# Designs tried in a protein design chat: VH-VL binders against p0dw94. Part 3

Target 1, 243 residues: p0dw94
Amino acid sequence: PAGTPAGAGASAGIGSDTGSNASEDSDMFPTIVFGDTVIERKEYVAALKAQHGAARLYFRQTYGVDPAEDGWDKAHDGEVPCRWLASRAIDELRRRHAAYLIGVDLGQVADDSYASIVARMEAVNSGNAELKSDGGIVYGRTGFDIDSYLSYELSALKNAYTGDESNPGMSLSDDEVRRYYDEHDWTKDGVDGKTPLDEVRGNVKAQMRSERYDELVSQRAEAIDVTDLPWDALYRFTAGRLG

## First folded at step 1 (VH-VL)

Design e2 (framework fv_ebronucimab)
Fold by ESMFold2-Fast, scan of step 1:
Structure e2 (fold): chain C 243 residues (1-243), chain A 121 residues (1-121), chain B 111 residues (1-111)
Amino acid sequence: as target 1 above (243 residues)
Amino acid sequence: EVQLVESGGGLVQPGRSLRLSCAASGFTFDDYAMNWVRQAPGKGLEWVSGISWNSGSISYADSVQGRFTISRDNGKNSLYLQMNSLRAEDTALYFCAKGLRYFDWLPLDYWGQGTMVTVSS
Amino acid sequence: QSELTQPRSVSGSPGQSVTISCTGTSSDVGGYNYVHWYQQHPGKAPKLLISDVSKRPSGVPDRFSGSKSGNTASLTISGLQAEDEADYYCSSYAGSYTLYVFGTGTDVTVL
């Protein structure tokens, strides 16, 4: 079976890009729900891959070990790399869903589901493939993978929000700008001392709007309750993926 | 020395997509804002997009907003520009350019040689 | 579209001084000290000449100088040399709506 919800094994092998036979994970993917949205196995696995490097970096810097060499299931001062990675993956999914829910509030997208994101990506890719088959010569990338599409869409959502001063948090007073400037280290490479506000005002405002949007996303993400998630089953699934 | 090398340009039909890349070397990529600037044949410079050192701040020119996406991979010292729904007016030499440390997108102290994007039937 | 206005061309002989103006409004050149100047030789990438109105980057000769009065910034090239023959562009921060604008460009010819 191809890409079923939580608890499913691997696809039937028909969709394998490498041409090898599909195999099943030994541990089943549990049911994970954010509000009323089901998190698919493939969405979680994509988040694991995105956070994989961060986990290796964290354990190398903190404990002097590489989980890819020393084992993802070995504890270090109470921290187990595969569990740390699972937690980071869930946190990334919370932030992604939060950003999409803000987009729903603004009418930018209909929902926060992974399936809807994939469908939009596939529609764009199909349009690109059809144009190429009509004899069009294309140089460079002709379509999105999920990582590039997520970057595209998340950036568009953020820019739509921060570019509209009528949105909550995006209207900045001169006093707020001055205060933010005073609280941060505004320096230029090769120049001693703090750059005057009138010379960095645009950069100050852009940073403030970016941070306020990121804070809004963080607050919305924290509202997604994960205390009741089947963490033990998720840890077993994650360890099985990392082998 | 600082070096920026663009790639990914070419001939493409209207409505299509193209992805540009910029490989950076000779400086600590993670400390600097990066920008895309374009120049249509025989015309002047136009700022297209900028991204801060940590991807925390991103901005676009009105002419490309909603169609282009800037991104960076600090682990690979690379800057990208995903260009969708291309128009004849997007025909230009696209430069990768380095800003100042942190969130200073301008001034642009180093530029690549550019990659040509031609949008034509 | 509101670009910063520069003269299309300026010419001079070796050893002379030439000045290129960059005129905007109170919401860009007049409102901020973020005017930058770039030099572009034919077929080459632009090179930063002047940052923040009048600051000269390391390696740029002191023959190049910048200034600003009201809504107009100026680049002055003293002791003009044959290798100064190029296109020159100004840029400015233009507020939170537009962010950044470039000038229309000036071709400098050395006779």
Scores: ipSAE 0.000, ipTM 0.399, lowest interface PAE 13.9, mean pLDDT 80

Design e3 (framework fv_ebronucimab)
Fold by ESMFold2-Fast, scan of step 1:
Structure e3 (fold): chain C 243 residues (1-243), chain A 125 residues (1-125), chain B 111 residues (1-111)
Amino acid sequence: as target 1 above (243 residues)
Amino acid sequence: EVQLVESGGGLVQPGRSLRLSCAASGFTFDDYAMNWVRQAPGKGLEWVSGISWNSGSISYADSVQGRFTISRDNGKNSLYLQMNSLRAEDTALYFCAKDIRYYDSSGYYRAFDIWGQGTMVTVSS
Amino acid sequence: QSELTQPRSVSGSPGQSVTISCTGTSSDVGGYNYVHWYQQHPGKAPKLLISDVSKRPSGVPDRFSGSKSGNTASLTISGLQAEDEADYYCSSYAGSYTLYVFGTGTDVTVL
């Protein structure tokens, strides 16, 4: 067994640094709901981590400051970096959930919950571990982390949708293809002039389907109302996570 | 000069992870889809993974699905391939390749006009 | 895995023409005009030789030409030269979640 806890502040209380009853991070994280789906604390934290670099880049380019150096709570022309980051994290979650809900409509996934995504990831990782155990050798659990799995699954959902002409928006008439081609520049590096439609028809169709899918995701994401979110509590939680 | 330079390859044991990087110069990196293509010693070319200019579309070959993750950092003009659960059959020279078509958000086009010299990944005990 | 079928090797004499076929299905070569050809010399990275069935990138000699009929694309090298001795690969958009596939490759020998 492990030894006796040491330290001046907590000799009798192992890990008891809560100053008030139920003041843990999970009790500080507000209830966030997208439609019927509750957003888990760990899902929001992952979104913050993903947008952290974007926040630093935005404030460097816009104001010449790095929030990591100058403070995440310092306002610049009405913009507070930790609040900007929280807003971007929520917007990312809206787009993710929108994409998954489109997948639900098509029977590709059962729901848009984070727990279901994690469960599918663990099933894939378990299958990979089983393959590695052939011959009795175990190298430990490797495979997807949640960020890489989200990237993989979101791409799979998009490819599944855009690859099926029977899906809404994915059936393209020759007139629509010609019109899209005429409205955009189809050129190649080192080649003068526009590439003839017959040579790029498949490229045109693929780009149209990709853009239509992205538009459907955007429209569905905008339908997720964030006006009445507990923003003040979310800002306090976010500031606490940034140190 | 338009150039792609891969790094991160090496000798690695089965079941381990390795991360490849590709540094781009001489063109506007964030306008183009990027791809990883591999070639096992004495064998042909195999497309591994691709990512659109805006990271909105990502795709993988069946052989690496669930194990490899492609990503890009447009601010650093860099492409990455995170390789998990490596197998002996992943042994290959890994090329970074640029799509000829700019602003293709689908990533479906994939004619590779610029290639790096490759980084060698050897998976053995 | 649905690699496009190419002959393992073709050979010709200097100044002659050789043709390399690339055969797929109606879901790849036959369904789209996204067939590309690459040349690879020993120990070097591949070089894009032909894009979109028949288009030559800047710097590629006009003796290289591409065409397609049904499910088969072809690369023709006219006026064959010693420096054309290399491996040649086709590739195609494959659709339906299998986005791109390379051909099996063809070794071209000169004389």
Scores: ipSAE 0.006, ipTM 0.433, lowest interface PAE 12.1, mean pLDDT 80

Design e4 (framework fv_ebronucimab)
Fold by ESMFold2-Fast, scan of step 1:
Structure e4 (fold): chain C 243 residues (1-243), chain A 120 residues (1-120), chain B 111 residues (1-111)
Amino acid sequence: as target 1 above (243 residues)
Amino acid sequence: EVQLVESGGGLVQPGRSLRLSCAASGFTFDDYAMNWVRQAPGKGLEWVSGISWNSGSISYADSVQGRFTISRDNGKNSLYLQMNSLRAEDTALYFCAKARGSYYYGMDVWGQGTMVTVSS
Amino acid sequence: QSELTQPRSVSGSPGQSVTISCTGTSSDVGGYNYVHWYQQHPGKAPKLLISDVSKRPSGVPDRFSGSKSGNTASLTISGLQAEDEADYYCSSYAGSYTLYVFGTGTDVTVL
């Protein structure tokens, strides 16, 4: 029975001014804003979950420790696991928001907010529920969860961008394709050395467009300023979520 | 001996999730693109998803886009297919198949397949 | 479902030649030299028989040959033998977002 908060009750996420004045301490999720978009607590927590395994792997390989056993707040050569994890989660959110902002520029989505993403996911999921209600038999069908929906939508945004050669970076000259081909590994069984360019030209172009899109996302993500984020409060919140 | 072994199939109700695994041995796994191909009982072959040697290129058939996720762990010589929101139409034998090269080449090594049956 | 068109069945006697066609579009068979043929015996996994239109993998008998003209690829089996009785599938590269499209399959019967 796992629905009840453990002893101390729930406090994070209660922030409205009320006559009762909810008592919140300094371990609340801080206000985080990318441009003019507020980062929700649940969006950040999802990003932590996604990077959790990477943090454990990094500290195990680098220092021979598992933060889940040793403690998320113990420093190793100046690196604190929960701080490392918080930084990785913020970096993931910067890249995710950057990809959505590129989608906004192309008219594919209205904004980069988590609430809008969740609303689109719920609309798709509710279509299954409506089909069930209106006479279709849909045996308790599981729709998208947020992770699968993000994967789907980010892939769709990337494919829409890279599939249109009028988009910045997506028009490839024969010279650019030849240079990329010459600089990279294009091996195939039964062919000594590189597979000839005329046999893999489509593959070369697809890889170039994928990498150029990822670079554009990276550049746009770097434009999201995180210098003035409340890192100490975020660090405390993150540590509280892990222990 | 070059070998691919699929696992994780079974009987599952519509709307549920299932994760398939493919264990590779006998070749340098991280040099090759990998694919999932399925075959419904009595039907033909259908390509499901592919992933390049470094996970830098990932693609899906339209019928599974947004529901299935392909991934690989080169350190474990393993390929995975996470299948969400399963439909009766996903009922098939699922093959793991190695490309002849790092990208989109013919598939020269196939596993024996793992059966996924989606029914109530 | 497969998108490339193959005949449902082809039959021949031992020693004869049979040809299986595989017809697509300029965005797959006609656009690339990445047409592959697979042989599948009942209850077994597919086996790569011909790669890249006409290249025979090591261990495949020389009586199997492939070719392509425009939007149609062909597999020819000369000197037909009883063990060639199987299903045959073509496939083609179809672009960077949908990597492969398979043919409808052809059942080869050796009478």
Scores: ipSAE 0.034, ipTM 0.494, lowest interface PAE 6.6, mean pLDDT 82

Design e5 (framework fv_ebronucimab)
Fold by ESMFold2-Fast, scan of step 1:
Structure e5 (fold): chain C 243 residues (1-243), chain A 120 residues (1-120), chain B 111 residues (1-111)
Amino acid sequence: as target 1 above (243 residues)
Amino acid sequence: EVQLVESGGGLVQPGRSLRLSCAASGFTFSSYAMNWVRQAPGKGLEWVSGISWNSGSISYADSVQGRFTISRDNGKNSLYLQMNSLRAEDTALYFCAKDKSGYDLYFDYWGQGTMVTVSS
Amino acid sequence: QSELTQPRSVSGSPGQSVTISCTGTSSDVGGYNYVHWYQQHPGKAPKLLISDVSKRPSGVPDRFSGSKSGNTASLTISGLQAEDEADYYCSSYAGSYTLYVFGTGTDVTVL
């Protein structure tokens, strides 16, 4: 049957394209530093995988083209898909590191390095595997890969921050809650009109805190200076990963 | 309280593309993983794709890998599924489903679905 | 991706108990306590019925209960009522690459 063989990877195109330029890819990854933290090649590649779908969607919506069919290096109104993807991957890494740095400020993690994240993931996996082997009950995920672990840990950092009203931005006035409620759609299936504020107040507050946290992460991410990144070398590396 | 409203379904020819949207309200969209689940007429549920709260983790069922692309816009409280190279076997009602948290746990809320029919 | 095996149908009279099995492997049902059950009435979206093997969400009646032994999870509906006529699907965590696997589904008929 038509279809991708076992081991194709999480995102279409990345795995299949690496073979043709593997040596150039490995030789061309530039030194990237966020503050004091070195960005690993595999960390950047994981960010490319995460943004691969978004890049395809963006170019389909904006230009009516699929970079996986048309070519990742073809310009469309000044935008080159592999460069767009590289920029989004770097933005993803800036947001990820910003979230971890907020966690560092709160004493939740020691640093924002990829190696530390991988080490924590491996510790969780090893502990759960041993418990499962002994016939024990395991709650939560047992076999994290790095993508699922990042999702897990980033969510945990966000929930810890937004769950504490004493953290900056997490205290909400009644007037702010009422304004937010008035500006958004709060309806229930089968019921005409908006659900009354008193019934959804917890949801309104949670969404406001989530948006404020995202804004804090965005502001912290902007503080990560990327103006002097070796963008040309990064673009060449990225193009080599994408056929 | 929680609402998920799918749109974008319709009749399409084999080999063409279609884009589904899911509009979310009543919860902190940016804090939760989101999923697409489909159901062919008269058949069972099949998980299609999932995306973490920040788009940092994306996964696909083998049957759609390489053809479908999941994405989200947290600023618009919206989830998307770009479906390319559509096959007759993709004919199904497509549900948007909210994960219980930012983790891959279970689906606590589902939309009503949008029907995709792939036929010449 | 392999599906979890459920009986195609089960039936009972009002007030009786019915049990639906959900059989997987040591890599899904047998490997984790992450089995969930969804109820789907004809023409409607699925609704979460049981999470994490045996936990009932708010609003789900006490007559629904879940359990697991080895590679098989079970949903039991006690005091069967006419409104329980629906399709029931189990789901399990299946690993990091393919996150979720669903059962083949069971139609419950109240005779």
Scores: ipSAE 0.005, ipTM 0.385, lowest interface PAE 14.6, mean pLDDT 80

Design e6 (framework fv_ebronucimab)
Fold by ESMFold2-Fast, scan of step 1:
Structure e6 (fold): chain C 243 residues (1-243), chain A 122 residues (1-122), chain B 111 residues (1-111)
Amino acid sequence: as target 1 above (243 residues)
Amino acid sequence: EVQLVESGGGLVQPGRSLRLSCAASGFTFSSYAMNWVRQAPGKGLEWVSGISWNSGSISYADSVQGRFTISRDNGKNSLYLQMNSLRAEDTALYFCAKGPYYGSGRYWFDPWGQGTMVTVSS
Amino acid sequence: QSELTQPRSVSGSPGQSVTISCTGTSSDVGGYNYVHWYQQHPGKAPKLLISDVSKRPSGVPDRFSGSKSGNTASLTISGLQAEDEADYYCSSYAGSYTLYVFGTGTDVTVL
């Protein structure tokens, strides 16, 4: 007599999507919409897992407690760890969708949906797997998981944006470059004093473009309204996933 | 003792993927930019990709842009290169190289790892 | 691709001097004082030999020297020794899109 092969709560305190009671879990996840895009349960759970460590660190540094030991539903000065984590996960999703929407504006991707990202990942993985073998031994792996694919695609979107000076924010005036240079420490390892601007101009511009892109993503993310989300239902779902 | 050790190379068919790793020790990995540089058999050095200390700035050579992804895990003192849609011209010894201290830009590579060989052949 | 031009080979006898040129553009060698030289022995990883045009890292003999004029940097090896037989590569910081560019490499033979 054996149990089911799947367990729950083994991944950093987040409940398993492979558990035998998947239909009950699906009844708990509320409808979440960013603009016209529905947020899938699987996407939210992945974001929750990504922010789990940040929640533990925040509560340890702020209140001297570890939610994994003290309880995810125990309030500390009005802050409940599972609710803090849910809010952080939603912020992560806002940032991700914002980056993809900037990509949509530039014609780099068709939409910001998780299903479209998964479909592109699966197409790449499938195409690689179908390559002809000449009967030799082939080394290495032929695919992405979703976390590595998201990292890959988000980096590609950022690089495409920041590499084109015609994009908003990417054209830098000499005065802006000089001001940024003056406000930051441009030094070499083991060398005293600031490196002259003419020698680091390219480095200064690259750093400015990176920061401006991150700020544009932040501003676009803030434009995604989360005031009317079903927060109570999301909090209940999140608490259930934490065990 | 500062060391960089690459791994993950091998023989792979065109169009497939391969992930390279670089294990760093003997310095504060999270404080330095990291780079991948390759060398095809009988040819010279070609810079492939670079990543800042915090992953905030990432750049690629034109020849690999859109196919390769550089990443790092500061908690594991590790650098990675995900190589997709591999071509015969990607055949090379791939070196991991330590870049500049954060806040100082990107200047020279010291030290270099021993390299890991990637052969793209049918 | 390597974009900086170096001679394919130079040769000398022990005790002689050899100079290797590295020619780029105003967007790399001419635009920055971030030219570096690397020495590579067969089957080994490259080793930093000269940084920032003319600076010698700890452990590099003073018979290796670097200089730059306009778009051309130079590495000079004085008092050439058998152990200097290796490939030599220059590199330069190249700015915002392609951060680094390497030279084509020079094989130094000691006869």
Scores: ipSAE 0.000, ipTM 0.417, lowest interface PAE 12.2, mean pLDDT 80

Design e7 (framework fv_ebronucimab)
Fold by ESMFold2-Fast, scan of step 1:
Structure e7 (fold): chain C 243 residues (1-243), chain A 120 residues (1-120), chain B 111 residues (1-111)
Amino acid sequence: as target 1 above (243 residues)
Amino acid sequence: EVQLVESGGGLVQPGRSLRLSCAASGFTFSSYAMNWVRQAPGKGLEWVSGISWNSGSISYADSVQGRFTISRDNGKNSLYLQMNSLRAEDTALYFCAKERWLQLGYFDYWGQGTMVTVSS
Amino acid sequence: QSELTQPRSVSGSPGQSVTISCTGTSSDVGGYNYVHWYQQHPGKAPKLLISDVSKRPSGVPDRFSGSKSGNTASLTISGLQAEDEADYYCSSYAGSYTLYVFGTGTDVTVL
């Protein structure tokens, strides 16, 4: 048997994937706000699905239990699986929103809302958007689902930031490049010894910029205050999706 | 205009190594994913390997996993394929292909290819 | 290796319609709408013909159309013409960024 390593149990363990936003009549999903951006119910549920497999692996490796079998609400040394999962989902959303906010700072996107991301995806899929710079290809509704669009758009934002040496952290000295090269593994499979720096200098710089960008995203994500979130209501909602 | 020019092909004996290069021009190379696609004489297209703009995502076809290494140098606008432990079945024309921005697997530009012949 | 399955060859007379199938799994063709079709004339690099299941790039005649049902994508060439004699390949995203797969290819002959 083969299977999706992290995702098969996640899909099965989560309740119905019929999403709705926080303004609908369900009222079970609490109001969650990052700055002045409202987090939609369907955005949170997608983050839960993404982290579901990681939660099962963590509890299996740490405590020898599978929350899908033993229960998502049972504590293990003070850690409750559904609360752990909710926390990881919120952290994932913080990182995503942080990346978009960096894009806002650079004028690449107008805001960090899920609705705006979905609208851009739908515009591309409906043939309303032109692809960047090469004469423009307009195509209809079969181009992207939201997960693939998020992946590509987040990559594009990262590329735009890291490709501009004038952006903070993106100017690299030769000494910094040599130090990074010396501290990391640049060997090829089956080849003894490191690949010479002059052959991989562009790759070294790209990895350094990638890591510095990821650090900036992490710092910006930590600036999104989640102390005052309605955690108890969020935990109840999360447990209800898993039970 | 976008151009991709492959080089480094040739005749090589089984078990040896060869390195292919692809020189890119006419676009911001560092912003796009790149791919190697091969075609054996008289046979079909086979995707070989792909690399994201920053080398953070790399994938290989099962037939070359562990033997081939894709890499890129964004400062030189160049894509590479290091081919180790070459086999007769690796004989093919090797194409360099560019992905369109925000479109998975949309290879909008291809090079002319470089011929690799693995023979004793 | 899990190449997408295409018929080896299809043939038709000028003015007829031919359809080429491209069958994969739920992890490629069935799971995503990133199926593309390429046309290759002898001695030339492949050229994109249809993108994202059913979209025609600028300059591609509307007699070329694409569709998908379950794990099978299809390319239809209506009003078959002599210049359509070529090899046709489908390709699909295979579930991970930078991971792709091509079909086995179909030779189209105009008789």
Scores: ipSAE 0.007, ipTM 0.379, lowest interface PAE 10.3, mean pLDDT 81

Design e8 (framework fv_ebronucimab)
Fold by ESMFold2-Fast, scan of step 1:
Structure e8 (fold): chain C 243 residues (1-243), chain A 123 residues (1-123), chain B 111 residues (1-111)
Amino acid sequence: as target 1 above (243 residues)
Amino acid sequence: EVQLVESGGGLVQPGRSLRLSCAASGFTFSSYAMNWVRQAPGKGLEWVSGISWNSGSISYADSVQGRFTISRDNGKNSLYLQMNSLRAEDTALYFCAKDYRSTIFGVAPFDYWGQGTMVTVSS
Amino acid sequence: QSELTQPRSVSGSPGQSVTISCTGTSSDVGGYNYVHWYQQHPGKAPKLLISDVSKRPSGVPDRFSGSKSGNTASLTISGLQAEDEADYYCSSYAGSYTLYVFGTGTDVTVL
């Protein structure tokens, strides 16, 4: 989430020649690994897209500038938008891989690789295509793109974990539920005052389990070491993708 | 003008999967809980699943628990329902429905509904 | 989740009143004031008619009214008109993992 890691140098200005060597350098995706899992170029690019809006919001709120208009390579108090975005994209990938690794621990998926996710998506899409080619009729959208499949599968993993009270963090005491209820706003639009706990206990417990799962994912993500990533090469690649 | 437009329905064989989408416009999608409600031909309404504004709370009807997965993409103003292990009794018109603003999903009425998308599960 | 019980059909003449009951248990209709009513014309999506037992959304005529006593909620349509021919569904917060339960539905015929 912070700025440039130590050892990731900055040029006097972010520029490139139009020559073949400069374009090859800007488009070269470095080898990125999380433990034993290789991060694919497509996976990283998708994470950049997902964090793009957050980068724009951060620089608008902090510096009063929009990187999409001002330039992704212009520094603001030592922070370069494209490098900030790269860091956030890596953080997003850490959280995603952490969620999948929790799924591995529970026997729900075999690994956290992008290729395995794509293969499962293609299997689902192929099943739908076979129905259509065999004279089956389907209307509208029956196939996944990778973004929608990731959203679906991450939700499925979270739901499976939080729906099982035997999983770590998912068993809630009455005292914990009551304390959480007391600390948060449980109001209904158009009705003054809090809704009594007895009426919303299921909602309170579901929200607590969701937050505990998110914390578990965050802790697992923090265990993915990114200090030895080729940050300079990743920054050059990212800058080339944004202009 | 609030609009909810479902898509993705069709004819599928038992045991297969289908994914429904609901495109929302005319309101701040990220501020409201969303629901799926179904209606079998000639039968009544059955609540299927709901998801809070931030995906922090998700709930399912017992009949679909473990088979269906609700999700949302607030950046795309879209709600989804992934339906796995489909059964003949899942045959229904599936409606996308918006919660009346509430900090607690499950208690509010549904103030806007889409037109529905038909799912037929048949051998 | 079991459905809330409604009569299958009710009928009336133009200008008359009809009442539709919605019976649940102490854990849904009887336990909370989160009972809602929906109107559904043939081939159309449901429309919210009454919220929170007795509240009318803007645009709903005042001839529609709701009430609740114990485990039974009621929808009353006074001054019945031809356009009131529709199916009517109640729903309630279920007080459990399954958040909503709907009624069996009532067909209103204007003779």
Scores: ipSAE 0.006, ipTM 0.474, lowest interface PAE 9.7, mean pLDDT 82

